# Ledger of designs, part 46: VHH binders against L-Ala-D/L-amino acid epimerase

Target 1, 347 residues: L-Ala-D/L-amino acid epimerase, of Pedosphaera parvula (b9xek4)
Amino acid sequence: MQIKFWPQDLKLAHTWTIASSVTSGSDVTSVGIVQLTDRDGTVGLGEAAPARRYNESTPGSLDFIAKVDATKLSFDNIEASMKYVESLASGQFAAKSAINVALLDGAARKAGKPIYDLLGLGFRNNHHVTSFSIGIDKADVIRKKVLAAEQYPVLKLKVGAADDKANLAALREAAPQKWVRVDANEGWKTKEHALEMIEWLAQDKFIQYIEQPMPADSNPKDIAWLKARSPLPLFGDESYHTAKDVDHCAECYHGVNVKLCKTGGISNAYEALQVARKAGLKTMIGCMIETSILISAAAHLAELCDYLDIDGNLLTTNDPYLGVTAEKGLLSFASAPEKLGLRVRAK
Short names: E, the ipSAE of ESMFold2; O, the ipSAE of OpenDDE; V2, 0.75 times the mean of E and O plus 0.25 times the DockQ between their complexes.

## First folded at step 22 (VHH; framework vhh_8fcz_2)

Design p3 (from j1 with R100K; at its last read DockQ between E and O 0.91; V2 from the best seeds 0.81)
Fold by OpenDDE, fold request of step 23:
Structure p3 (fold): chain B 347 residues (1-347), chain A 122 residues (1-122)
Amino acid sequence: as target 1 above (347 residues)
Amino acid sequence: QVQLVESGGGLVQPGGSLRLSCAASGFTFSKYSMYWVRQPPGKGLEWVSGISGSGDWTIYADSVEGRFTIIRDNDKKMVYLQMTSLKTEDTAVYYCAKGKSEWREFPYFDYEGQGTQVTVSS
């Protein structure tokens, strides 16, 4: 096995701001691309999209990847490969994700299957709807963003800032009957404040659920308190990293958001989704700002998800890969030029 | 296996009324929101109405607001759409759809039923 890796800058269509970074928006983000090539010439692609929230970075991810002994990786033994990779450090989930995704891509290609078939999940084109995220901004910009996102039937509005009410109003002005999911990204610090905000949001009949209303390090009793009183379902994101968090989240949330950059790849995301379902939680798969590599990777798990928010590539202007499409929010691999593995190809 | 069977469609004059029914089976009915969608001739699918699992939440498209009423009977595993003041533009095949949860949802799901034809014509 050979490993190649490099950084990729992604240009954002709009300045991206969430509650945790309300004072520091960005116009560019970077990801790490990983390419594995085995002795037979089979190629697997992966991507590291680290989250600042978890103290990961693209440079750090690449440094981690640089330490990986490629000779210990095999498309024929993903489990053993990942065991090795996981032994290198306790964190670096984004980097680990890149390796895992690449391994699965290679393995699936060798098997002559797309990853969703390799996993036995299948994939129904035009069945799954992804939301499109609207980052925090001034009300007038929110309006513009919403208008520009008209094709998407479901939006995810980022909240947890001072202008939440103005932003929702702006959204409604632009799209009076738009279905909306709300993501607070831990923006509401107290259970009382969270409840107040949720009750306000619930007055809008098109608001579906609330994602991560409170900080993940909040007292679980407080989150449970909120859950019991919330007129809208609550989804854990920052509180749900891997399958190990299922018990906690079962007590605190109605659903969970799974991300490859949190789980360390498709394999663990698969597990995280399965255990969540078993625990009675609704499942959502999310993303970071990332290329079609990771978006497609996530899409391979769509059949395990009640909700999807895999729009990271749609928020960029220079995605260098072709994979799953989301025209009108409908996920489809029908036009993907690659038929196997991730079903992703470089432009 | 999830089964949804629509009925109650027919030919009606403008201003008339119809009541559509959907019989559901194969899942815990009360745990899922239900929706009505329709496909007008030559047009794409559009959502019409939704109701939460408990029935405490209902929603209507602007085009039918004030004219249509969605109701569910969890004991009978039925969802209904009472249509009044029907218009020619209401002509469509109507489908019942199952949500992913008991909560509010965008009603874009697989519609495996045959639907029921509603024709509003003079």
Scores: ipSAE 0.859, ipTM 0.939, lowest interface PAE 0.6, mean pLDDT 95
Fold by ESMFold2, last read:
Structure p3 (fold): chain B 347 residues (1-347), chain A 122 residues (1-122)
Amino acid sequence: as target 1 above (347 residues)
Amino acid sequence: QVQLVESGGGLVQPGGSLRLSCAASGFTFSKYSMYWVRQPPGKGLEWVSGISGSGDWTIYADSVEGRFTIIRDNDKKMVYLQMTSLKTEDTAVYYCAKGKSEWREFPYFDYEGQGTQVTVSS
């Protein structure tokens, strides 16, 4: 097998400023692209979107990928291929995601199927709704961004900072009845403060749920205390890295947010979603700032998800790939020009 | 196995009232939020109202706020839409829909029933 990999800079749309732990005050972020080609000429694409929150970086992901012996990878045996890749180092989940996604893309292409059919899931076009993120900014800029995002029926609003009340007020001035999902990104440091903020948010009838209200390293009893009292459902994001976290998250949250760059790819995300569902957790799939490669990869798992937040490519101006679309927030592969694998091809 | 059966539609004059009913079966009714959606002539589906599994949260589209009331009876596994002050713009096929959890959520439709026609005309 041949392996090629390179960094790809993604330019954030200036009308969609994002302030989060995954980005840091810049108009550019970086991902790693992986291309596997087997002896038959079949190509599989993958992507690494590492986050500083998990002590990963694009240079570090590419350094790990450079150590992979491509002769030990096969589209015909993904399990053995990933056992080898996992043996090279602990961690490196974004890099492992790039390799796993590329392996599945190639395997599905060889099988003459999209990945969602290879997994036995299918995909219902225009059934799955993604939220769309509004970056934090001054009130008049938030109002303008919310008006510009009118086509999206559900927005994601970052909270957990000093101006949360002003930011929600600005959003509501522009869109009094817009559905909003909020993400605190570990921003409420005590259970008492988190509960006060959640009770305030619950007074707004169009707030759906809260992601990661408290730090993932908080005392689990404090998170469970909060869960028991919360008037809104709580989703673990930073707390749910792989399927191994399911028992902790079932005690502490009502649902979990799976991301391919936390699990190390589609194979582990499939498992993480299935074990969460068996544990009675609601599921969602999320993303980082990503190209259509990872956004489409996540969409192949949509039938296992109650909710989706896979807008990472929509927040950029230079996504170099075509794949799943999100017109009016509705996910569809119907017009994707590629019919196999990820349903992704270069522009 | 999920079944939702809408009833109670009909022809009414502007300013009139109707009560729609939805009989639910095939799932643990109290564990799911419930919604009314409608399809006006020549238009797509639009949401009308929602109610949480416990009944403690209700929501209404701006166009019906103050005129429609959503009610649920978890013992009888029924959800109702009490409509008053009906307008010609309320003419539509009305469907009930089951949410994905007991909590409030954006109602993007998986309707299971045939719907019930409401016609508001002089």
Scores: ipSAE 0.703, ipTM 0.878, lowest interface PAE 1.1, mean pLDDT 92
ESMFold2, look of step 22: ipSAE 0.597; ipTM 0.840
ESMFold2 (binder alone), look of step 22: mean pLDDT 82; pTM 0.845
OpenDDE, look of step 22: ipSAE 0.436; ipTM 0.790
ESMFold2, fold request of step 23: ipSAE 0.695, 0.657, 0.660; ipTM 0.875, 0.854, 0.857
ESMFold2 (binder alone), fold request of step 23: mean pLDDT 82, 83, 83; pTM 0.842, 0.846, 0.850
OpenDDE, fold request of step 23: ipSAE 0.847, 0.848; ipTM 0.934, 0.934
ESMFold2, last read: ipSAE 0.681, 0.652; ipTM 0.871, 0.861
ESMFold2 (binder alone), last read: mean pLDDT 82, 82, 82; pTM 0.841, 0.845, 0.838
OpenDDE, last read: ipSAE 0.819, 0.855, 0.851; ipTM 0.924, 0.937, 0.936

Design p4 (from j1 with Y108F; at its last fold request DockQ between E and O 0.82; V2 from the best seeds 0.78)
Fold by OpenDDE, fold request of step 23:
Structure p4 (fold): chain B 347 residues (1-347), chain A 122 residues (1-122)
Amino acid sequence: as target 1 above (347 residues)
Amino acid sequence: QVQLVESGGGLVQPGGSLRLSCAASGFTFSKYSMYWVRQPPGKGLEWVSGISGSGDWTIYADSVEGRFTIIRDNDKKMVYLQMTSLKTEDTAVYYCAKGRSEWREFPFFDYEGQGTQVTVSS
């Protein structure tokens, strides 16, 4: 096995701001691309999209990847490969995700299958709808963003800032009957404040659920308190990293958001989704600002998800890859030029 | 296996009324929101109405608000759409759709039923 890796800059269509993370003022974000090539010439692609929320960075991810002994990786033994990779450090989930995704891509290609078939999940084109995220901004910009996102039937509005009410109003002005998911990204610090905000939001009949209303390090009793009283379902994101968090989240949330950059790749995301479902939680798969590599990777797990928010590539203007499409929010691999593995190809 | 069977469609004059029914099976009915969607001739699928699993939440598209009423009977595993003041533009094949949860959802999911034809014409 050989490993190549490099940073990729992604240009943002809009300045991106969430409650827990203020933009650095840059309209560019960076990801790490990983390419594995085995002795037979089979190529697997992966991507590291680290989250600052978890103290990861693209440079750090690449440094981690640089330490990986490629000779210990195999498309024929993903489990052993990942065991090795995981032994290198306790964190670096984004980097680990890149390796895992690349391994699965290679393995699936060798098997002559797309990853969703390799996993036995299948994929129904135009069955799954992804939301499109609207980051925090001034009300007038929110209106513009919403208008620009008209094709998407479901939006995810970022909240947890001072102008939440103005932003929702702006959204409604632009799209009176738009279906909306709300993501607070831990923006509401107290259970009482969270409840107040949720009750207000619930007055809008088109609002579906609330994602991560409170900080992940909040007292679980407080989150459970909120869950019991919330007129809208609550989804854990920052509170749900891997399958290990399922018990906690079962007590605190109605659903969970799974991300490859949190789980360390497709394999663990698969597990995280399965255990969540088993625990009675609704499942959502999310993303970071990332290329079609990771978006497509996530899409391969769509059949395990009740909800999807894999729009990271749609928020960029220079995605270097072609994979799953989301025309009108409907996910489809039908036009993907690559038929196997990730079903992703470089432009 | 999820099964949805629509009925109640027909030909009606403008201003008339129809009641559509959807019989559901193959899942825990009360745990899922239900929706009516329709496909007008030559047009794409559009959502019409939705109801939560418990029935405590209902929603209507602007085009049908005030004219249509969605009701569910969890004991019978039925969802209904009472249509009144029908207009020619209401002509469509109507489908019952199952949500992913008991909560509020965008009703753009696959439907298993054959639908029921509603034709509003003078």
Scores: ipSAE 0.852, ipTM 0.935, lowest interface PAE 0.6, mean pLDDT 95
Fold by ESMFold2, fold request of step 23:
Structure p4 (fold): chain B 347 residues (1-347), chain A 122 residues (1-122)
Amino acid sequence: as target 1 above (347 residues)
Amino acid sequence: QVQLVESGGGLVQPGGSLRLSCAASGFTFSKYSMYWVRQPPGKGLEWVSGISGSGDWTIYADSVEGRFTIIRDNDKKMVYLQMTSLKTEDTAVYYCAKGRSEWREFPFFDYEGQGTQVTVSS
């Protein structure tokens, strides 16, 4: 097998320009792209979207991929291929995701199927809704972004900072009845503060749920205390890395957010979704800032998900691939130019 | 097997009233939020109203707020839509839908029933 890999910069559609004595956010992020080609000429594409939160970086992901002996990979035996790849290092979930996704793309192409059919799931076009993220900004900018996002029936609002109430007020000025899913990203440090904020959010009839209200490393008894009292469903994001976390998350949350770059690819994400469902948890699939490669890869698992947050490529201006679309927030492969594997093609 | 059976539709004049019913079976009714959606002639589905499993949360689309009331009876496994001050634009096939949990959510679902036709005309 031959392996090629390279970094890809992604430009965010909206930039953070507020000057301060503290570092502001950036308008560029980086991912790693992987291309596997077997002896038959079958090509599989993958992507690594590492997050600093998990102590990963694009240079680190590419360094790991450089260590992979491609002669030990096969589209005909993904389990053995990934056993080898996992033996090279602990962690490196974004890099492992790139390899696993590329292997599944190639395997599905050789089987003459899209990945969702290879997995036995199918995919119903226009039956899966993704949220669309509204970034933190000044109230005037939030109002403009919300108006520009009118086509999306559900928005995701980042909270967990001092200006949460002002940001929600700005959103409601622009869209009084827009459905909103909230992500605190571990921002509420005590169970009492988290409960206070959740009770405030519940007064808004169009807030659906809260992702990761407290730090993932909080005492589980505090998170369970919060779950028992919460007027809204709670989803573990940073708390749910792989299927091994399912018992902890069943105790602490009503649902979980699976991401390919947390699990190390589609194979482990499939397992993470299945064990969560068997444990009675609601499921969602999320993303980082990603190209259509990983966004489409996540969409192949949509039939296992109650909710979806796979808007990462929509937040960029320079996604170099075509795959799943999200017109009006509705996921569809109907216009994807590629019919097999990931259903992804370079522009 | 989940079954939702809508009834109570009919022909009414503008300004009239009508009560729709939805009989539910095949699931633990109180554990799921319930919704009314409608399909106007030549249009896609649009949500109308929703109610949580406990009944403590209700929502209404702007177009029906103040005119429609959603009610559930967990003992009888019934959801109702009490409609008043009906307008010609309320003409549609009405479906009830089961949520994914007892909680509020964006009401985008498949529907399995035949629905019930409401026609508002002079």
Scores: ipSAE 0.683, ipTM 0.872, lowest interface PAE 1.1, mean pLDDT 92
ESMFold2, look of step 22: ipSAE 0.582; ipTM 0.826
ESMFold2 (binder alone), look of step 22: mean pLDDT 83; pTM 0.854
OpenDDE, look of step 22: ipSAE 0.470; ipTM 0.804
ESMFold2, fold request of step 23: ipSAE 0.610, 0.659; ipTM 0.844, 0.864
ESMFold2 (binder alone), fold request of step 23: mean pLDDT 83, 82, 82; pTM 0.849, 0.837, 0.842
OpenDDE, fold request of step 23: ipSAE 0.846, 0.846; ipTM 0.932, 0.933

Design p5 (from j1 with F109Y; at its last read DockQ between E and O 0.83; V2 from the best seeds 0.80)
Fold by ESMFold2, last read:
Structure p5 (fold): chain B 347 residues (1-347), chain A 122 residues (1-122)
Amino acid sequence: as target 1 above (347 residues)
Amino acid sequence: QVQLVESGGGLVQPGGSLRLSCAASGFTFSKYSMYWVRQPPGKGLEWVSGISGSGDWTIYADSVEGRFTIIRDNDKKMVYLQMTSLKTEDTAVYYCAKGRSEWREFPYYDYEGQGTQVTVSS
């Protein structure tokens, strides 16, 4: 097996505002790309999109990938390949995701199938809806972003800060009946404050659910207390890293958000979704800022998901790959140029 | 097998009233929100109204708010749309659609039936 890997800069799709940080902050983030080629010439692509929240970085992901002995990887035995890769270090989930996705892309190509068929899931075009994210900003910018996002039937609004009410008001001024899913990102520190905010949100008839209202390391009894009283469904995001978290999340949430760079790839995300479903949890799949490689990888799992938030490539201007599309928020592989594997190719 | 059967449409004059019915089978009815959607002549589908599985949340499109009422009967597995003050713009084929959960959510337009024609004309 031969392995190539490199960093890829992604440019965020938003207008420059005045500089307000200690640095001149770039609208650029970085992901790691992995390419595996076996002796038959079959190529698999993968991607690492590490997040600071989990103490990972693109340089760290690439340093880990550099330690992988490619002669111990095989498209013909993904389980053994990943057992080896996992033995090299704890953590490094974004890097492990890149390797796992590349292995599955290659294996599925050799099997003559797209990954969703290799997994026995299938994929219904134009059935699955992704939300589209609106970040926290001043009211005029929020109004403009919401108007520019009119094609998307569901928006995701970041909350959990002091100006949450003003931000929702700005969104509603621009779009009075737009469907909104909110993400507090651990922002409400006590169960009483969280409940107050959730009850306020529930007065808006077009707010659907709330992701991660309280810190993931909160007392589980406090999160369960909140779940029992909440008028809106709660999803664990930071609380649901791998399938091992399922019992905790079943007690504390109505659903869970799986991300490939939290689980270490498609194989573990598949397990995390299946285990959550069997535990009675609603499921969603989310993302970081990513290219079509990881966005398409996540879409291959869509039939296991009740909800999707896989807009990471839509938030960029320079995604170098073609794969799953999201016209009007509806996910489709119908126009994807590749028929096998991830159904992704370079532009 | 999910089955949704719409009925109750007809020809009415402007200002008139109709009640549409939707009989549901093949799923646990109370576990799903339900929606009415419509297709006006020569146009795509648009949502009209929605109701949560428990019935404690309802929504209406601006164009029908105050004139239409969505009602569900979980014992009979029925959803209704009580229409009053009908306008010519309400002319459409009306479908009921099943949600994907019991919760308030984006209407996914998951209809199964042939719909029922409502024609509002003098």
Scores: ipSAE 0.685, ipTM 0.872, lowest interface PAE 1.2, mean pLDDT 92
Fold by OpenDDE, fold request of step 23:
Structure p5 (fold): chain B 347 residues (1-347), chain A 122 residues (1-122)
Amino acid sequence: as target 1 above (347 residues)
Amino acid sequence: QVQLVESGGGLVQPGGSLRLSCAASGFTFSKYSMYWVRQPPGKGLEWVSGISGSGDWTIYADSVEGRFTIIRDNDKKMVYLQMTSLKTEDTAVYYCAKGRSEWREFPYYDYEGQGTQVTVSS
């Protein structure tokens, strides 16, 4: 096995700001691309899209990947490969995700299958709907963003800042009957404040649910208190990192958002989704700002998800890969030029 | 297996009324929101109305607000659409659709039934 890796800059269509970074919007983000090649010439692609929230970075991810002994990786033994990779460090979930995704891509290609078939999940084209995220901005810009996103039937509005009410108003002005999910990204620090905001939001009949209203390190009793009183369902994101968090989240949330960059790849995301379902939680799969590699990777797990927010590639203008599409928010691999593995091809 | 069977469609004059029914089976009915969608001739699918699993939440498209009423009977596993003041533009094949949860949701266009034809004409 050979490993190649490099950074990829992604240009954002709009300045991207969330509650946790209200003072540091960005127009460019970087991801790490990983390419594994085995002796037979089979190629697997992966991607590291680290989250600053978890103290990970693209340079750090690449440094981790640089330490990986490629000779210990095999498309024929993903479990053993990942066991090795996981032994290198306790964190670096984005980097580990890159390796895992690449391994599965290679394995699936060798098997002559797309990953969703390799996993026995299948994939129904035009069945799954992804939301499209609207980052925090000034009201006039929110309006423009919403108008530009007209094709998407469901938006995810980022909140947790001072202008939340103005932004929702702007959204409604632009799209009076738009279905909206709300993501606070831990922006509401107290359970009382969170409840107040949620009650306000609930007055809008098109608001579906609230994602991560409070900090993940909040007292679980407070989150449970909020859950019991919330007129809208609550989804854990920052609170649900891996399957190990299922008990906590079952107490605190109605659903959970799974991300490959949190789980360390498709394999663990698969597990995280399964255990959540077993626990009676609704499942959502999310993403970071990332290329079609990881977006497609996530899409392979769509059949395990009640909700999807895999729009990271749609927020960029220079995605170098072709994979799953989301025309009108409907996910489809029908037009993907690659038929196997991730079903991703470089442009 | 999820099964949805629509009925109640027909030909009516403008200003008339119809009541559509959807019989559901193959899932825990009360745990899922239900929706009505329609496909007008030569047009794509459009959502009409939605109702939560418990029935405590309902929503209507602007085009039908005030004229249509969505109701569900969880004991009978039925969802209904009472249509009044029908207009020619209401002419369509109507489908019921199952949500992904009991909560407020986007009216998914994934339907299992054959639909029921509603024709509003003078």
Scores: ipSAE 0.885, ipTM 0.947, lowest interface PAE 0.6, mean pLDDT 95
ESMFold2, look of step 22: ipSAE 0.632; ipTM 0.853
ESMFold2 (binder alone), look of step 22: mean pLDDT 84; pTM 0.865
OpenDDE, look of step 22: ipSAE 0.546; ipTM 0.835
ESMFold2, fold request of step 23: ipSAE 0.586, 0.675, 0.618; ipTM 0.838, 0.871, 0.845
ESMFold2 (binder alone), fold request of step 23: mean pLDDT 83, 84, 84; pTM 0.854, 0.862, 0.862
OpenDDE, fold request of step 23: ipSAE 0.877, 0.883; ipTM 0.945, 0.947
ESMFold2, last read: ipSAE 0.569, 0.650; ipTM 0.826, 0.861
ESMFold2 (binder alone), last read: mean pLDDT 83, 84, 84; pTM 0.859, 0.860, 0.860
OpenDDE, last read: ipSAE 0.874, 0.885, 0.875; ipTM 0.943, 0.948, 0.944

